VHH binders against Protein Ta0236. Designs and how they scored, part 17

Target 1, 206 residues: Protein Ta0236, of Thermoplasma acidophilum (q9hlj2)
Amino acid sequence: MHDLIMSMAEVDISLDIGTKAVRLARAAASSYLRNEKLPDPPADPIFQEKHGVFTTINTYPGNTLRGCIGFPEPYYPLGEGIIRSSIYAATEDPRFEPMKIDEISHVTFEVSILTQPVEITVNPEDRPKAVHIGRDGLIAVYNGASGLLLPQVATEYRMNPEEFLEALCEKAGLWEGCWKYKKVKISKFQATVFGEKDPEGVVEKR
Short names: E, the ipSAE of ESMFold2; O, the ipSAE of OpenDDE; V2, 0.75 times the mean of E and O plus 0.25 times the DockQ between their complexes.

## First folded at step 12 (VHH; framework vhh_etentamig_d1)

Design r4 (from j3 with D54R V110I; at its last look DockQ between E and O 0.48; V2 from the best seeds 0.00; counts 0 for: pae E 3.2 > 2, unsure alone 64.3 < 65)
Fold by OpenDDE, look of step 12:
Formats: structure tokens, sequence, C-alpha cells
Structure r4 (fold): chain B 206 residues (1-206), chain A 127 residues (1-127)
């Protein structure tokens, strides 16, 4: 039995909140690497709300991926999610060796705050019409296989909705045109992204 | 303290069925994904099935697809595993595990992290 995941309304996240989120991510990773006490989340109410979240760590100035871990489903309050995702991005991304503390000053942090995924329940053939390029991220699940694409993937590769869904099928390890099958569960979500311009520098909304 | 207590194991014949239960306490059950993991004698742990925090997504190992069904009742803080068409190779100790499903940026790979598990319940499938 699958419970319908209710959509959370798009949260207008201010730059102030975004800045706090990114700072929290950096602080959490740094503290962990130093074997220090982890920071507390900010007192702002949003950090107590459950949100999906991704923390991305990029090298600076090279701007190459150094680690990225996230929770698409809102398992944790945002603050806790940021703390966990940032630590995991730094130390438990299987694509990379754990970061060393001396790397912290040579990376930038990015935090993506997600809305709750909502299943696209329209007719499979109409799924492309329900996808908004540049806004919607996608999740596909079928028989234990799953894949996720962030909204920016579609924009970066200049995809139309159908191409985006196709890419999702590929990402999930599913067959071409899997999005046309009703049994393939496809959900959409939105993300607000904040990131440092440089290490410990100004945070911008992206 | 996180507590997970598995039950429902036993001896069954091939082709038989069992339903496992896991009672959870010491944490907000409805906030966490859960999994079943099994360990057969002389083998390492094997992930069997997983379910998201609100049952929105279910996952199965290839070895149990079509035979096992994972479910949860958040009002009862209980995880279930319905096992049908049991085979000898399903013999193992079955553990309930609190699970984090972690995603990478490429979103194609799901990593499962089990931070807590119970003592397990033995399932023996034998003629």
Amino acid sequence: as target 1 above (206 residues)
Amino acid sequence: EVQLLESGGGLVQPGGSLRLSCAASGFTFSSYAMSWVRQAPGKGPEWVSGISYRSGYTYYADSVKGRFTISRDNSKNTLYLQMNSLRAEDTAVYYCARTEYRYTSDWGTIYKHFDSRGQGTLVTVSS
C-alpha cells in the first residue's frame, strides 16, 4: 500500500534563511571533521520543519564536485537534514574519499531545500504536461529501482519535459519510455538552492 | 533509546508464508524509513526490503520481488514483512532496521544506511 505523499506548498525561502542554511552546512561539516561538537540549527521555525535537502560541496576555485548527499524525502527537520547531509557529503559520499579538515577552506557549500515530492497522477501520456522545466525535479520508482533528477539538470542540458522524463528513466536504470507506464511511479518536487560564491563568502540564491 | 523488536519468525515448509512484525520505540517512527535485512548462516547481511517514512515508496531485493511485501503502520509504530512462497534460501535471521536512504547528486544511486536494528527473528524454511 502506497500512501499518497501530500505536496507541501512551495516555501518562499529568503536569502537570510538560505544563508543560515549554507552556514549551518559548512559549520556541521567543519565541526565533524575537527571532532568538535556539532552546531545547533538556527532558531528560525523553518529549520524545525521537515524538508528534503541536499548538500553539495564543490572545490574552489575549480568548481568540481567534491561531495553531494541528500534526502529527497523529508525525513528530518531541515536543520537536522542539513547537518546530516553536509557531514555525509563530506565524509560518506561513496564517490570520494572522506574530506580532510584542510580541504574545508578550499571548498564551497551549496544547500538545496526541497519541497515534499508529489506523485504525478495524471495519465502517463500526459506526464510531460505536468512537468515544468527549470522548476520541477523528478523522482522515478519502479520495482525497487529509483532515480532522481534535480530541476537544474533539465536547464543545464536544455531538456524539454519529455527529454527530462526520459533522462529520469535512464537515471533510474529503467527502460526507455518508462514514464509512459502507469506502474512506474513518478513524483515531482521543487528546490530552492543557495550557495557560497567562494569559501565562507557571500551566499547567493541560485 | 532506539528499540526494535522483531517477531513472527518460525519454521515453515517451502511454499509457505510468514508475516514478520517489528515493534519500534524510542524514536519518531513515522519520520524514518525502515528496512528488513536478513543474515543466513555463514553469509553476510543481505538487504531484503525497504519502505519510506510514509509508505510512499517500497523497495525490494531481486531475490524477494513478487514474493515479499513490506508495509508499516505508523499509528502502531510497527513494520511488517509479508513473506509468501518461501524458499529454502530464505532461511535466515531477519532484522528490522532503521534506515537512511541517501542520494547522490546524480540521483541514480541510492545508498542505504542502517543505524539501528533489533535482535532479529529466525525464519527457517525446510521440508
Scores: ipSAE 0.297, ipTM 0.644, lowest interface PAE 0.9, mean pLDDT 90
Fold by ESMFold2, look of step 12:
Order: structure tokens, then sequence, then C-alpha cells
Structure r4 (fold): chain B 206 residues (1-206), chain A 127 residues (1-127)
């Protein structure tokens, strides 16, 4: 019963949890670059729950992208996902050269924790009304095809809900208007973002 | 030690069907995404299909969409590929691969990373 409630509910991630998540991300990348044992996740139950997650590393003070890798599907327990995404963002983002240990004190870490996806169960004609631009990311699944768009895609490209759903169809490799067909499963999720103000500094909710 | 063992390949006529299996051991199968990758003689490797850890998401290359179906049975640590309406161009060695799907911030683009694979099973489609 309570699993059903969690799948239908909006989950709020506390600043305390977010701070632990960001500290874990920094510790994982630092330990990896030093060839040391990786940190253990915090004991808090949420770190053993499966969540989608992204780690973003930005230069400081320039605040330019240095690496960003994630797992939007809730594939790993959150703690493991943070550790993996942090190491990959630092060393395996194909857009950038692998980070050297000397850089770690000149970057900030940001962790985006994704909620469990919740199916949009309204009639297809009402699906745009169930999408909140800037808050919701979207997933489409149909007959072996799937696609995903992060919340920021819609705001960055100034999309309305219908345009966002159309972009989702394109991302999934489906037909134009796929979201109007009730057998296409559309789910939404949210991301809660926490990041350092400055290297190793105070963590804030974004 | 991660071990992946493909089976079910063979010689079939065009239009025929085969079901490939991949037996997994040495890791927690239910915690990993899996893929099928094929390599035809004289060609580079081609990703064919992928499946998430709980069968919630499946992915297909355009060349096989509608003809192939990926599935998994986590209780048997086994990955499957049902191949229907086979064509000569499907002739290849088929590998199963342990897969990690990664996204970058660039429009959430998916990348496939294969950290291990089996030795393969040969599928030959000919008259």
Amino acid sequence: as target 1 above (206 residues)
Amino acid sequence: EVQLLESGGGLVQPGGSLRLSCAASGFTFSSYAMSWVRQAPGKGPEWVSGISYRSGYTYYADSVKGRFTISRDNSKNTLYLQMNSLRAEDTAVYYCARTEYRYTSDWGTIYKHFDSRGQGTLVTVSS
C-alpha cells in the first residue's frame, strides 16, 4: 500500500539530505582521483532507495560546465548513483578531458535527485494540463521505445506543455502526436537540486 | 568474475525466427541493464537492443524495431532476444553485454557503456 502512495506522491528532499548528497559526490570524486577507498553512502534510508540522479561539476569562480553525468532511471540506490555519477562526471564525460586531482579544489559540485516517476493517468487530451513546465521531466514508453526529457529542457527552449510532449515523442523515436494515444505511457518526475556555493562551502537548495 | 554465455544461434532461412539466450553469473543480474550487440563479418559492432533492470524500459535499433523483442527473467539470471522476420543482413555474431545507460546535460542524451560482454553466438540467415 505505502509503495503505491510513494509512487503517486511528490517527495520533498530536505536540505540535510541534499547536503549529505553533495558531500558524498565530492568525496567520491576526490577519493577516486587519489586512488583511495571510495566513501560509504550516508546511513539515511533514502540513500538505499533507488532514485535517478545527476552530478554536475562546474568551474569556480567561472561557473562553467566541467562535467555532468547521470542516471535518470531509478536504477541504482541513491548513494551508489551519486558515487558513480560523480566519478563519471569528473573523469568520463566525453565532452571534457578527465579531471586531475589539482582541479578538485577549483570546482563546485551539484547533485540533482530525481523523484520516482508517476504515470500521467488523465485522458490523453488532458495530458498537457498535467504537465508543469520547469518542474516536471517527462518519460514516454511505447512498445519497446522510450524517451526522456529533463525539466530544464522545456524552460531552456521556452516550450509550452504541448511542445514539451511533442519533443518527448521525437526523443522517444515515436510519431508526431504520440502523446495523444492512450497506449503511450507518459510519466512525470521532478528533480531537486543541491549545490555548493563555493568549493567545499555551504550547500544550498537550488 | 562476470560471466555471460550466449546461446540459441544457428542457421535459419529468411523470414524465420530464433530466440537467443544469455546466461549471466558472477554479479547481481537484477541490478544491471543489459544489451544485445552484433557484429557481422567485416563490419564494426552494432548495438541491437537494450533493457533496463526491471524491464521497465526497452530500446531497439531502427534496423530491428518491430522484428526483435528483448526480455529478461531476473529469477533465472537470463536475458533473451526473440528475433522474427529474419533477413540476410541480420547474419552476425550476437553478444550480450552488461550495460550502463548514461546521460549528459546536453538535452539528456543517452549513451551506452558496455563494461563486459560474452563470447557470442552465431546467427546465419541464408537460403
Scores: ipSAE 0.182, ipTM 0.593, lowest interface PAE 3.2, mean pLDDT 86
ESMFold2 (binder alone), look of step 12: mean pLDDT 80; pTM 0.825

Design r5 (from p2 with Y53W; at its last look DockQ between E and O 0.41; V2 from the best seeds 0.00; counts 0 for: pae E 5.2 > 2, unsure alone 58.2 < 65, grease 25.5 > 24.2)
Fold by ESMFold2, look of step 12:
Structure r5 (fold): chain B 206 residues (1-206), chain A 127 residues (1-127)
Amino acid sequence: as target 1 above (206 residues)
Amino acid sequence: EVQLLESGGGLVQPGGSLRLSCAASGFTFSSYAMSWVRQAPGKGPEWVSGISWEGDYTYYADSVKGRFTISRDNSKNTLYLQMNSLRAEDTAVYYCARTEYRYTSDWGTVYKHFDSRGQGTLVTVSS
C-alpha cells in the first residue's frame, strides 16, 4: 500500500480526455468480443499515468447495471486500466453472464477515473464528519479483509455518512460498527465519471 | 506483448532445494503484485506464494510456509521462488502470475485473480 499513497493530486479531466477514455473502453470490449487486436491507448499523457479506474456497462435504454469492474488502486497506467476493466466488466463480472457480441450495440459505457485513496486518520468517532456524501467513495481494510463502496452508492441509496460507513463494514465482511475501531483502516477517494448518453453516442461528464 | 517466462525447474531429491525464476516483459513489472501458482498432475491450480509491488510484503500458502521464499528484483524484471526442504508433494508445474485485485461496483466486492501466461517450469521431487 505504501506505493499507492505517495504524491497524488486531485484529478481534473477535460471532456475531450473523458471522451477518449469512454471510446477506448468501448473499443476494448468490442475488439475482445470479436477476437480482434485490442486498441492502443490514446497518446495523451494522462493515459500513461497510474490511476484507479472502473468501467461500467449499463443496458440501453433501460439504464440498469450490466457489468462493472475496476481497480481502485493506481496499479496500471490509465489506458491499460481502462482496457482491462472494460473487458472484465463485459465478460468477467461474476454477477452477470458474459456479454455476447450482439449485445454490445445495446449498452452504454461509462468510465470512472479515481483519485488515489487517502486514509481517514481522525478519531474513529469523528470519521462520519470526514465523509462527503456524493463526492467520496470508501475503502475499509482490516486484517486481510477489504471492502469498497463507490461514491454513487451513498446517493443512490440515500445514505448519510454513518449509514455509508455501516454499509462499508458489511461490504468488507466485518462487524457492525467496525468503523468505530481505530485499527480498521478507512480510506476515501473521488471519481471523475464520463459516460455515453446513447450507445456510441455523445459522451458526457457526470 | 506481455510475457512471463519461468525457469529453474528440474529433478531433485527430497530435502533438496531449487530456485525458480520468472522473467517478465511487455509491461511495467514494478507496478504489479506477483504470485507463484502450481499445478500437480491431475489436480487444479494451487496458489503458492505472493509478493507486493516493491517486495516489502510476502505471503505463503500453509503448505509451503517456512520452506519457500518469494522475492523480486524490479531492476531486472524478475520474480524468484527459493524452494527448500522439498517434498514429493511439491512436484508440480510452477507458474508465475500477476496478482490482480478486481472490484465490482454495486457493493464493492473484492476478488483476486492470478494472471498466468507462461508455459511454466516443472519441478519433480523424487528419489
Scores: ipSAE 0.060, ipTM 0.503, lowest interface PAE 5.2, mean pLDDT 85
Fold by OpenDDE, look of step 12:
Structure r5 (fold): chain B 206 residues (1-206), chain A 127 residues (1-127)
Amino acid sequence: as target 1 above (206 residues)
Amino acid sequence: EVQLLESGGGLVQPGGSLRLSCAASGFTFSSYAMSWVRQAPGKGPEWVSGISWEGDYTYYADSVKGRFTISRDNSKNTLYLQMNSLRAEDTAVYYCARTEYRYTSDWGTVYKHFDSRGQGTLVTVSS
C-alpha cells in the first residue's frame, strides 16, 4: 500500500507578497542598524499567519554569505518572523560580526517562506523517494540531536535525495546512513524563496 | 508580563527521580519553544533540555540524555522535566526558560536564545 504522501499544498506565494517580504526584511534590518523604529508588517493577511522563515543576507556584488537566520517552526506570524530573522541575520549571526549601517547598500536580502514540517512516514528505505530536490528542506531528530537543511543546500551542492539525507545526518551530528533507521525522525518542508537582484533592486522568485 | 514558575525540586538520593513543572503565564505558551536550564553552585548556567512549541521536537544535553525527559501540556500552559537516575552532578537550581531557536542556513546549526526564565527550583542530589 503506497502511502500516498499527501502532496503538501505548496504555499503559492505571489511575487507581490514575496516582494513585500523582502522589502520588510531590508527595512527591518536597516531600521535596527539606524536605531530607528522598526517597520510594521504589510497588511496582507499572510503576514499575520504563522510561517517558518529564513532571512539571508549576501554581499553585493560578491554574492557571499553575510548572514542568515531563520525559524523553521511556524511559531511567529510571518511578518514578525521576517523582522526578527532579518535583524538577527544582520546583527546576531554567530558566524559574522554585526553589520554596520554602511554595509546595507552593499548587500542583498533574500527571504525564504516555509511550510510546516511534515514527518516522512514511509519506510526508511523509501525516504529518498519522498524527497524532492530543490523543493524540500529536511529536518532530522534523534535522541536529542537535530539538524536542518534548507532546500537550497541540495541544489547548491547538486545533491541527489540520498546525498541530501546523508548530509542531513551529518548536520544533525548523527551517523552515516542515519536516515535508514526508523527511530530517526525525518521531516520535510517546502520553501518559497524571494531575493533582490541587486541592493534595493527588483525582487525575483528563486 | 511573562511569568514562569518552577516547582518540584527537592532533596533526592542518587539514583532517585524527580519531576519538575513550570507554570507559564502572560504569553501564548503554545507559540514558544521552552527549555530547562540549570545552574550549579559556583558554575555557569547549563542548558539541559528543550522542546518545540508543539512538542514535536525534543532536545537534550549529552549529560542528561537517556535520563531526563522533557514534555509539555499546552492546554495547561505547563512544561515538565522528568528526571530519572539522578546523580550528584545534577544538583542545581533548575530554571524554566522561554526559548527562541534560531537556525542558520549553513547546515542548520541551531542557537538557543533565552528571553525569560523563572525563579528556579532547587534540586539536590545527595546521599
Scores: ipSAE 0.419, ipTM 0.703, lowest interface PAE 0.7, mean pLDDT 90
ESMFold2 (binder alone), look of step 12: mean pLDDT 77; pTM 0.804

Design r6 (from p2 with A33H E54R; at its last fold request DockQ between E and O 0.71; V2 from the best seeds 0.46)
Fold by OpenDDE, fold request of step 17:
Structure r6 (fold): chain B 206 residues (1-206), chain A 127 residues (1-127)
Amino acid sequence: as target 1 above (206 residues)
Amino acid sequence: EVQLLESGGGLVQPGGSLRLSCAASGFTFSSYHMSWVRQAPGKGPEWVSGISYRGDYTYYADSVKGRFTISRDNSKNTLYLQMNSLRAEDTAVYYCARTEYRYTSDWGTVYKHFDSRGQGTLVTVSS
């Protein structure tokens, strides 16, 4: 029985593109807070392609979450997605008050570029085997309930695949072991993450 | 200009069925998520159902689960809402709304933003 390890093609995003993405995110948020004209996306073709995206804003040097908004589905061209997500992360994250312009120099920007979510279609009992810790993010959908976990959640909490799926069930507000049910739709995606080391500083691939 | 035109509303008895339609124009329909929102007299707007841009995902409010079905035909730029087993409490003006789904990384909480909607169609459920 050939384990069809569907090698999901890792989106090979260069550091150059990642740097441009993060700079765009910062510029968009900054311009918005200053009531200035929003920047245009870079001319690179990838910014015209539809990709899921998250923008994360962290305090510096505290490295605490200040805002995070994303579009896990390829809803917008990447450039537009970055502009929107960064502005929303800064001003419309319901967990936080809108950022002030004075904060912009004391935060770091991180951009996650996502692959298209792919449904895990294996037997529900085999779903853990289809999950790669440290690489795969997960989405659960059932009867209007939805939950999403980014790949780094699994690594940060040292989860195995089953624990990651359980966490997903909890995140979605579903029952324990929900991932064992066929009617619960489980999808996976990958993220390439780029972030500033310090405000307006060097961007690294994470 | 974005245009959304709802139709199919009317008077129906409890337990009856209706099918609503929404004709979209002025934008690339297949690129956007869509929702139905309703507003009953004296009440605020209530989200009813949502569908992804490809139709792969559907969402429902608890109040309509098992009774309503949302669908779309991207080739016709049309959104649908099949409403079965209608109740008096379903009486409302129903709006078609272009929808942006915003996600947070921590909780996977989905925030819906409706950037455009139509004039609505009235659904009255009464004996």
Scores: ipSAE 0.330, ipTM 0.663, lowest interface PAE 0.8, mean pLDDT 90
Fold by ESMFold2, look of step 12:
Formats: sequence, C-alpha cells, structure tokens
Structure r6 (fold): chain B 206 residues (1-206), chain A 127 residues (1-127)
Amino acid sequence: as target 1 above (206 residues)
Amino acid sequence: EVQLLESGGGLVQPGGSLRLSCAASGFTFSSYHMSWVRQAPGKGPEWVSGISYRGDYTYYADSVKGRFTISRDNSKNTLYLQMNSLRAEDTAVYYCARTEYRYTSDWGTVYKHFDSRGQGTLVTVSS
C-alpha cells in the first residue's frame, strides 16, 4: 500500500463499486419491466452519497444507442439516481420507444458516475488548455442561460477543445465565442464509466 | 401538502416589465427543481423557464431567451421570474411548478416532468 496512490489527486471508483452500480441499473430496469419490486441499492457508502449519474443502454451486438438518461447535478443519492436513470433510459427516453421485457437480454447497460463540476478559472484565452477531450464534460452558465455537454460528445464528433467549447456555447443558446468572455462561467466534470461487455456479462471500467 | 402561490401578475404595456414570485410551502423547497409554465387563453400549457434546485443551472424556451430571467432564493422558499420587453403574445396565466430535469446523451438535451403547480397569476400585455 503506497501513500503515493492517494497523493496523485486522482479520484477513482473501484471496479467492485462500478460492478455493483451496473448490476443495480440492470436490475432496476428489469424489475420495472416485470412489474416487480425495485431493487435496494448496495449498502456501500458511495450509494448513499449524492452524485451525478447517467445510465446508458446500447443494443447488443450492434452497440448503438438505445437510451440514455441522467442527472448531472449531485441531486439524488447515487443508488436512487442509478435506479431512476436506468428506468428512464429504458422506458422514458423521448428519442426511443419504451423498452419491452423481451428486449432486455439484447442490450448492455453502462453507468457513468459524475464528479462535482469544478469551475475553469484560468484566463479565457487559456480555457481550451484546461479541457481534456474524452475525459471532461462541460457546463456553461451566463446571465440566466446554461448548457451542458457530456464527455462523449467531443469524441463522437471528433472535436478539439476549441470546437467543444464552441459547441457548448451553441448548446447554451449563447453567442459564437462566448467562452472567450470571462463572465461566462465554464465548469468541467468527469465521468467514471462502467459497462457490461455483453448482456449480463462481465463489467469493465471504461 | 405541497402549496405553490404565484403572484406579481397584472396589466402591462408592450415593452414593459414584471417580476413574478412563487411562494412555496409544505415541502423542502431547496430539494426541488422548479419551472415557470404559462397558458394563454384557449391554448395548451407552454414551458417557459426552469432552474435547478440549487440555482446552478437555468433553462429558457426560445421564445423568451434574453427577455426573461429565472431565479430562486432558497432561504425564502421563493421562485422568481423577471420578465422584460414584454409582448402581447406573453399574455397568459403563469404557473410555478415542481420539476424533474432529465438529461439525454443528445448534447445534454433537457426534458421536463412536472408533478405540482399553483393556481397561477395572470399577466396581460396589451396595447
């Protein structure tokens, strides 16, 4: 055991916790679709802590989006957030028809556990340098307008940091280049992502 | 018993301003996301603006962006809507509503679910 691991200023969620999170997501959606009692969250302390969370459901083996709903603010205890987001991703994502029980064995579940957003406080000219593509999601807030982009948006659309910030401005309904103005508050957050390799299969950290 | 009491409506000329308030009681206000929803005579309800439970995030319908500002004071259990540059088409009954904001992977698009609302306050914008 080395103190250096704890001193790296890296916050990481164990694979054991991630596996429990993904199992909870699948159990919640499955129980809901079967009209059965919803599962209780695991007892581990993190599930009683408030965290932002997303549940993503993908087709298998096609690996195309089937549903993805979440709560980026640390509003619910993590366990409750996983249960809610899973059921909503399966049945209340407006982009897709509600899932039927026979579909559950043909999808994979993925849970993204979010960090607290942290404001990017560098000078506006340096904001792109503070953004790590593939790791960071972004939030912009200005004068009653706000917008949020998940980390995968930048990688799916092959954006560099400047393009990602510009897309954020557009998402917030702000002007082109809004991120260059110091009074636009920009925050970043990370997601630790765990998902099934195949339906009901081994959970991996991503 | 959830109670939401809207106030501050009235008659205003085009281009004028009003500030709406919503007093909340019977629940822990600071634990709930909130919205303003309006309903013009003879029309269905229209979501106007939303705010997260701590006030960290705000949202606006395209029709009101740049003119309306939502805010909250959790120490007073009160939600506000500052309405500027009012137009005739803003005439409606305005309701305060408890809201769950659900985000999708599609660029973080926000969808809204409302579980409670008040009786509303009438805003009339007329020449």
Scores: ipSAE 0.529, ipTM 0.787, lowest interface PAE 0.9, mean pLDDT 89
ESMFold2 (binder alone), look of step 12: mean pLDDT 82; pTM 0.840
OpenDDE, look of step 12: ipSAE 0.302; ipTM 0.682
ESMFold2, fold request of step 17: ipSAE 0.336, 0.300, 0.409; ipTM 0.690, 0.663, 0.711
ESMFold2 (binder alone), fold request of step 17: mean pLDDT 81, 82, 81; pTM 0.833, 0.840, 0.834
OpenDDE, fold request of step 17: ipSAE 0.295, 0.293; ipTM 0.631, 0.632

## First folded at step 13 (VHH; framework vhh_etentamig_d1)

Design w1 (from r6 with S31D; at its last look DockQ between E and O 0.61; V2 from the best seeds 0.00; counts 0 for: pae E 2.3 > 2)
Fold by ESMFold2, look of step 13:
Structure w1 (fold): chain B 206 residues (1-206), chain A 127 residues (1-127)
Amino acid sequence: as target 1 above (206 residues)
Amino acid sequence: EVQLLESGGGLVQPGGSLRLSCAASGFTFSDYHMSWVRQAPGKGPEWVSGISYRGDYTYYADSVKGRFTISRDNSKNTLYLQMNSLRAEDTAVYYCARTEYRYTSDWGTVYKHFDSRGQGTLVTVSS
């Protein structure tokens, strides 16, 4: 009971917290690029709780991906995860060149705060019924292989639950239909997303 | 302070066996994925094997599959590498390392980063 109550309390995150999260992400990347002292996380208790997190950086006004790195498992306190993911998204995303400090005013920051992944424990044939497109991200793990798909992947590619599970198998380097095998562990999580409307501008919930 | 202390290396003949240990302290061992990484003289680091934080999953480089077995005992904060059927090519300093899996947003692509490692233990395979 207690675990259920705490889980429900973490379903939604206030705009105030989201704003602090995004401001922390920008400050972390900016301070890192200047080789200066990194910011301290906000004092709010949630920043000391372990959460999965992604920081996304987009060009502005073009709004194209510039970097996005994260940690889906709750290994770090949220504040530390934001700082790490922001710096990595800016400088260590292998898809892009490291950001330079003069780019900071030409990008927007977005932070995705993830719920703890929960294993889908229904019979494999019923797994599609446990997946909510647009809400759920998925993780598959089997015999040293793993894969993850964020919630927006299914929406962006207009997948139904079965297609989403198949894409997950492919991402994990597993076989077609892997989700039908009970030994493949499949977990779901949700993300609450906050981002700047403009560089350093108003933060909105997405 | 993160501390990783490898032991169990030594001189062994081809075809022989060794068991490496890594004692961990200064962090919650059971919260972290772990890896063995080796570095042969004059070569760059080579990832050898990895194990998930709970020990549910193990991973191996092709060069060691079927010969090496990674394991962990979270109650003793210890990582192990059982090395069998050793070859001259296995000669290297072996390090245990905390492993950070970083995910990109596109399809959740993952890559490995080693944020800490020990001092290493030398394994020499020669006749």
Scores: ipSAE 0.313, ipTM 0.671, lowest interface PAE 2.3, mean pLDDT 87
Fold by OpenDDE, look of step 13:
Structure w1 (fold): chain B 206 residues (1-206), chain A 127 residues (1-127)
Amino acid sequence: as target 1 above (206 residues)
Amino acid sequence: EVQLLESGGGLVQPGGSLRLSCAASGFTFSDYHMSWVRQAPGKGPEWVSGISYRGDYTYYADSVKGRFTISRDNSKNTLYLQMNSLRAEDTAVYYCARTEYRYTSDWGTVYKHFDSRGQGTLVTVSS
């Protein structure tokens, strides 16, 4: 029985939508830091659809992480998710002090729009075969512990699928090789990523 | 207005079981993650358990793992907590809380934010 790995439908998001998403993220964070009224999401229908989302803020030109918050489960409309995640990335990422308004001009914004997570239901030993490096993010859940890795983690660290799964186990605070156990739930998702080249600059699909 | 109403608390002997319920209204229940939080006398609030908006994922504090089970029925707008093997240390007011799960960067550490909670239900474990 060929377990039809239901290919998660690639979210085809246009550069126009991506640009609007990144602009919304920047605007929301900026407005919040200025204690101004938050922006409204764009009128495009996709912003009213529920999607998982991450907002990443990097320093410029250093390109170091300044904040990153997201909602991998799609319980917020995309527009609201972007607004919330961007504000939280800027002010409530526990790894960093809240941003100051003067930092806004020295950072770049990146928005990742996610597909719904889908459980990998293949035999545990075949899980590496179900993981596509550079495309799939992963989620592990076991006995109240959980961990998540975005797709770019695998590419940045040049991981193969097994290494990616091992990293996931570590992230979840689980044991080495946890992904070989059936009771450990492994899910995958995809992300379309858009980011500024420079502060308030051109947005590109990454 | 968001309303959360806890019920099912009471007096139980050590080793006993109790099932808590939380009735939600004033919002789309199925769109939100939910948690149980408890507060013992003289202690601060303690997160007990959480459940995703669809019920696909459940989370537990180490202190209750293996003893408590969180569940939800979105058709009834109700959250549940099955508590087994109760201990004196479980004595507290238990609150139902609407929960936002925030995930950090590439490695996905989860942070919980509670934006609303009920009046609570008292659970007393005493011989």
Scores: ipSAE 0.408, ipTM 0.689, lowest interface PAE 0.6, mean pLDDT 90
ESMFold2 (binder alone), look of step 13: mean pLDDT 85; pTM 0.876

Design w2 (from r6 with S30D; at its last look DockQ between E and O 0.40; V2 from the best seeds 0.00; counts 0 for: pae E 2.01 > 2)
Fold by OpenDDE, look of step 13:
Structure w2 (fold): chain B 206 residues (1-206), chain A 127 residues (1-127)
Amino acid sequence: as target 1 above (206 residues)
Amino acid sequence: EVQLLESGGGLVQPGGSLRLSCAASGFTFDSYHMSWVRQAPGKGPEWVSGISYRGDYTYYADSVKGRFTISRDNSKNTLYLQMNSLRAEDTAVYYCARTEYRYTSDWGTVYKHFDSRGQGTLVTVSS
């Protein structure tokens, strides 16, 4: 029985939508820091659809992480998710002090729009075969512990699927080889990523 | 207006069981994660258990793991907490809380934010 790994439909998101998403993220964070009225999401229907989302803020030109918050589960409309995640990335990422308004011009925004997580239901030993490096993000859940790795983590660290799963175990605070355990729930998702080249600059699909 | 109404609390002997309910209104219940939080006399709030918006994922504090079970019925806008093998240290006011799960960057540390909670229901475990 060929377990039809239901290929999660690649979210085909246009550059136009991506640009709007990134602009929304920047605008929301900026408005919040200025204590101004928050922007409304674009009128495009996708912004009213529920999607997982991450907002990443990097310093410019240093390109170091300044904040990143997301909602991998698609319980917010995309527009709302972007607004919330961008504000939280700027002001409530526990790894960083809240941004100041003068920092806005020296950072770049990146928005990752996620597909719904899908459980990998293959035999545990076959889980590496179900993971596509550079495409799939991973989520592990076991006995109240959880961890998540975005797709780019695997590429940045040049991981193979097994290494990626091991990293996931570590992230979740679980034991080495936890991904071989049937009771550990492993899910995968995909992300379409859009980001500024420079502050308020051209947005590109990454 | 967001409303959360807890019920099912009461007096129970050690080793006993109790089931709490939380009736939610004023928001789209199936679009939000939910949690149970408790506060014992003289102590700060303690997160007890959480459940995802679809009920696919459940989470427990170490102190209640294996004894408590969280569940939800989205068709009834209701959250539940089945409490078994109750102990004296479980004595507290139990609150139902609407929960936002925030994930950090590439490695996904989860933070819980409670934006709304009910008036609570008292659970007393005493012989």
Scores: ipSAE 0.394, ipTM 0.677, lowest interface PAE 0.6, mean pLDDT 90
Fold by ESMFold2, look of step 13:
Structure w2 (fold): chain B 206 residues (1-206), chain A 127 residues (1-127)
Amino acid sequence: as target 1 above (206 residues)
Amino acid sequence: EVQLLESGGGLVQPGGSLRLSCAASGFTFDSYHMSWVRQAPGKGPEWVSGISYRGDYTYYADSVKGRFTISRDNSKNTLYLQMNSLRAEDTAVYYCARTEYRYTSDWGTVYKHFDSRGQGTLVTVSS
């Protein structure tokens, strides 16, 4: 099925676009640290579309987390979201000291682009069947409470779909089995990840 | 011009409930995250609760978890705070504020920036 809604939910982002995204992230952090004018987003239409996004910065060659900040909801146009998330990952992640300019050549940048969430509209008893472990992230919303789990959480913790839905309920501050209740809204999304192999090096899809 | 107008404050006994409202105008309400911030007499401002622009995520300070519920009605450009089990420590002027929320990869830390807020509504909890 190739309707507009399905296409937007499962858009395969090209390596060309992913490379531009990662280059934008590096340029934004670098320009900020140098007190220079920030880059403009690429002209490609996707950078004007609202997407959830995270920028991850890892040490190189150690490959340990140096900063990761993002906006899971499609709040900003992608280009703006990348610029903001990159600067914040470099300088505003409370787990780490702000990056200094001399570090920039010793880190790699990674950008995670999130798809628009799509509500799982099957009957509650069938919700586990609609969840693809390793592909889908999940959102739960009920009466002002909400929670979100990224796709990798299920694989990292070796969860099956039912366990993933239970973890989601816990994350949202809801009761055990909340996903079995029709009025709890469950949505799914995916993340497409691009990152540098080496500092300023070739960008690859992860 | 951004305008935020809080209402619903008043005097209430400990254990009671109040519902605060914030009417928004002068901006596209459903494009902004929102928060409630309170300031008790002689104290600095304290973030109380936050909600994402579509209402998909809600956040609470530890001091109010389980007692307060934030919500929004984007069709009415209105933010709400349902306050239950009120305590004397909740006495403050309550402000609604436009907010940017930032998430770390572990989702446990949110940075809040408030670029606009209203004049506030006074909540007094006393026996």
Scores: ipSAE 0.327, ipTM 0.661, lowest interface PAE 2.0, mean pLDDT 86
ESMFold2 (binder alone), look of step 13: mean pLDDT 82; pTM 0.842

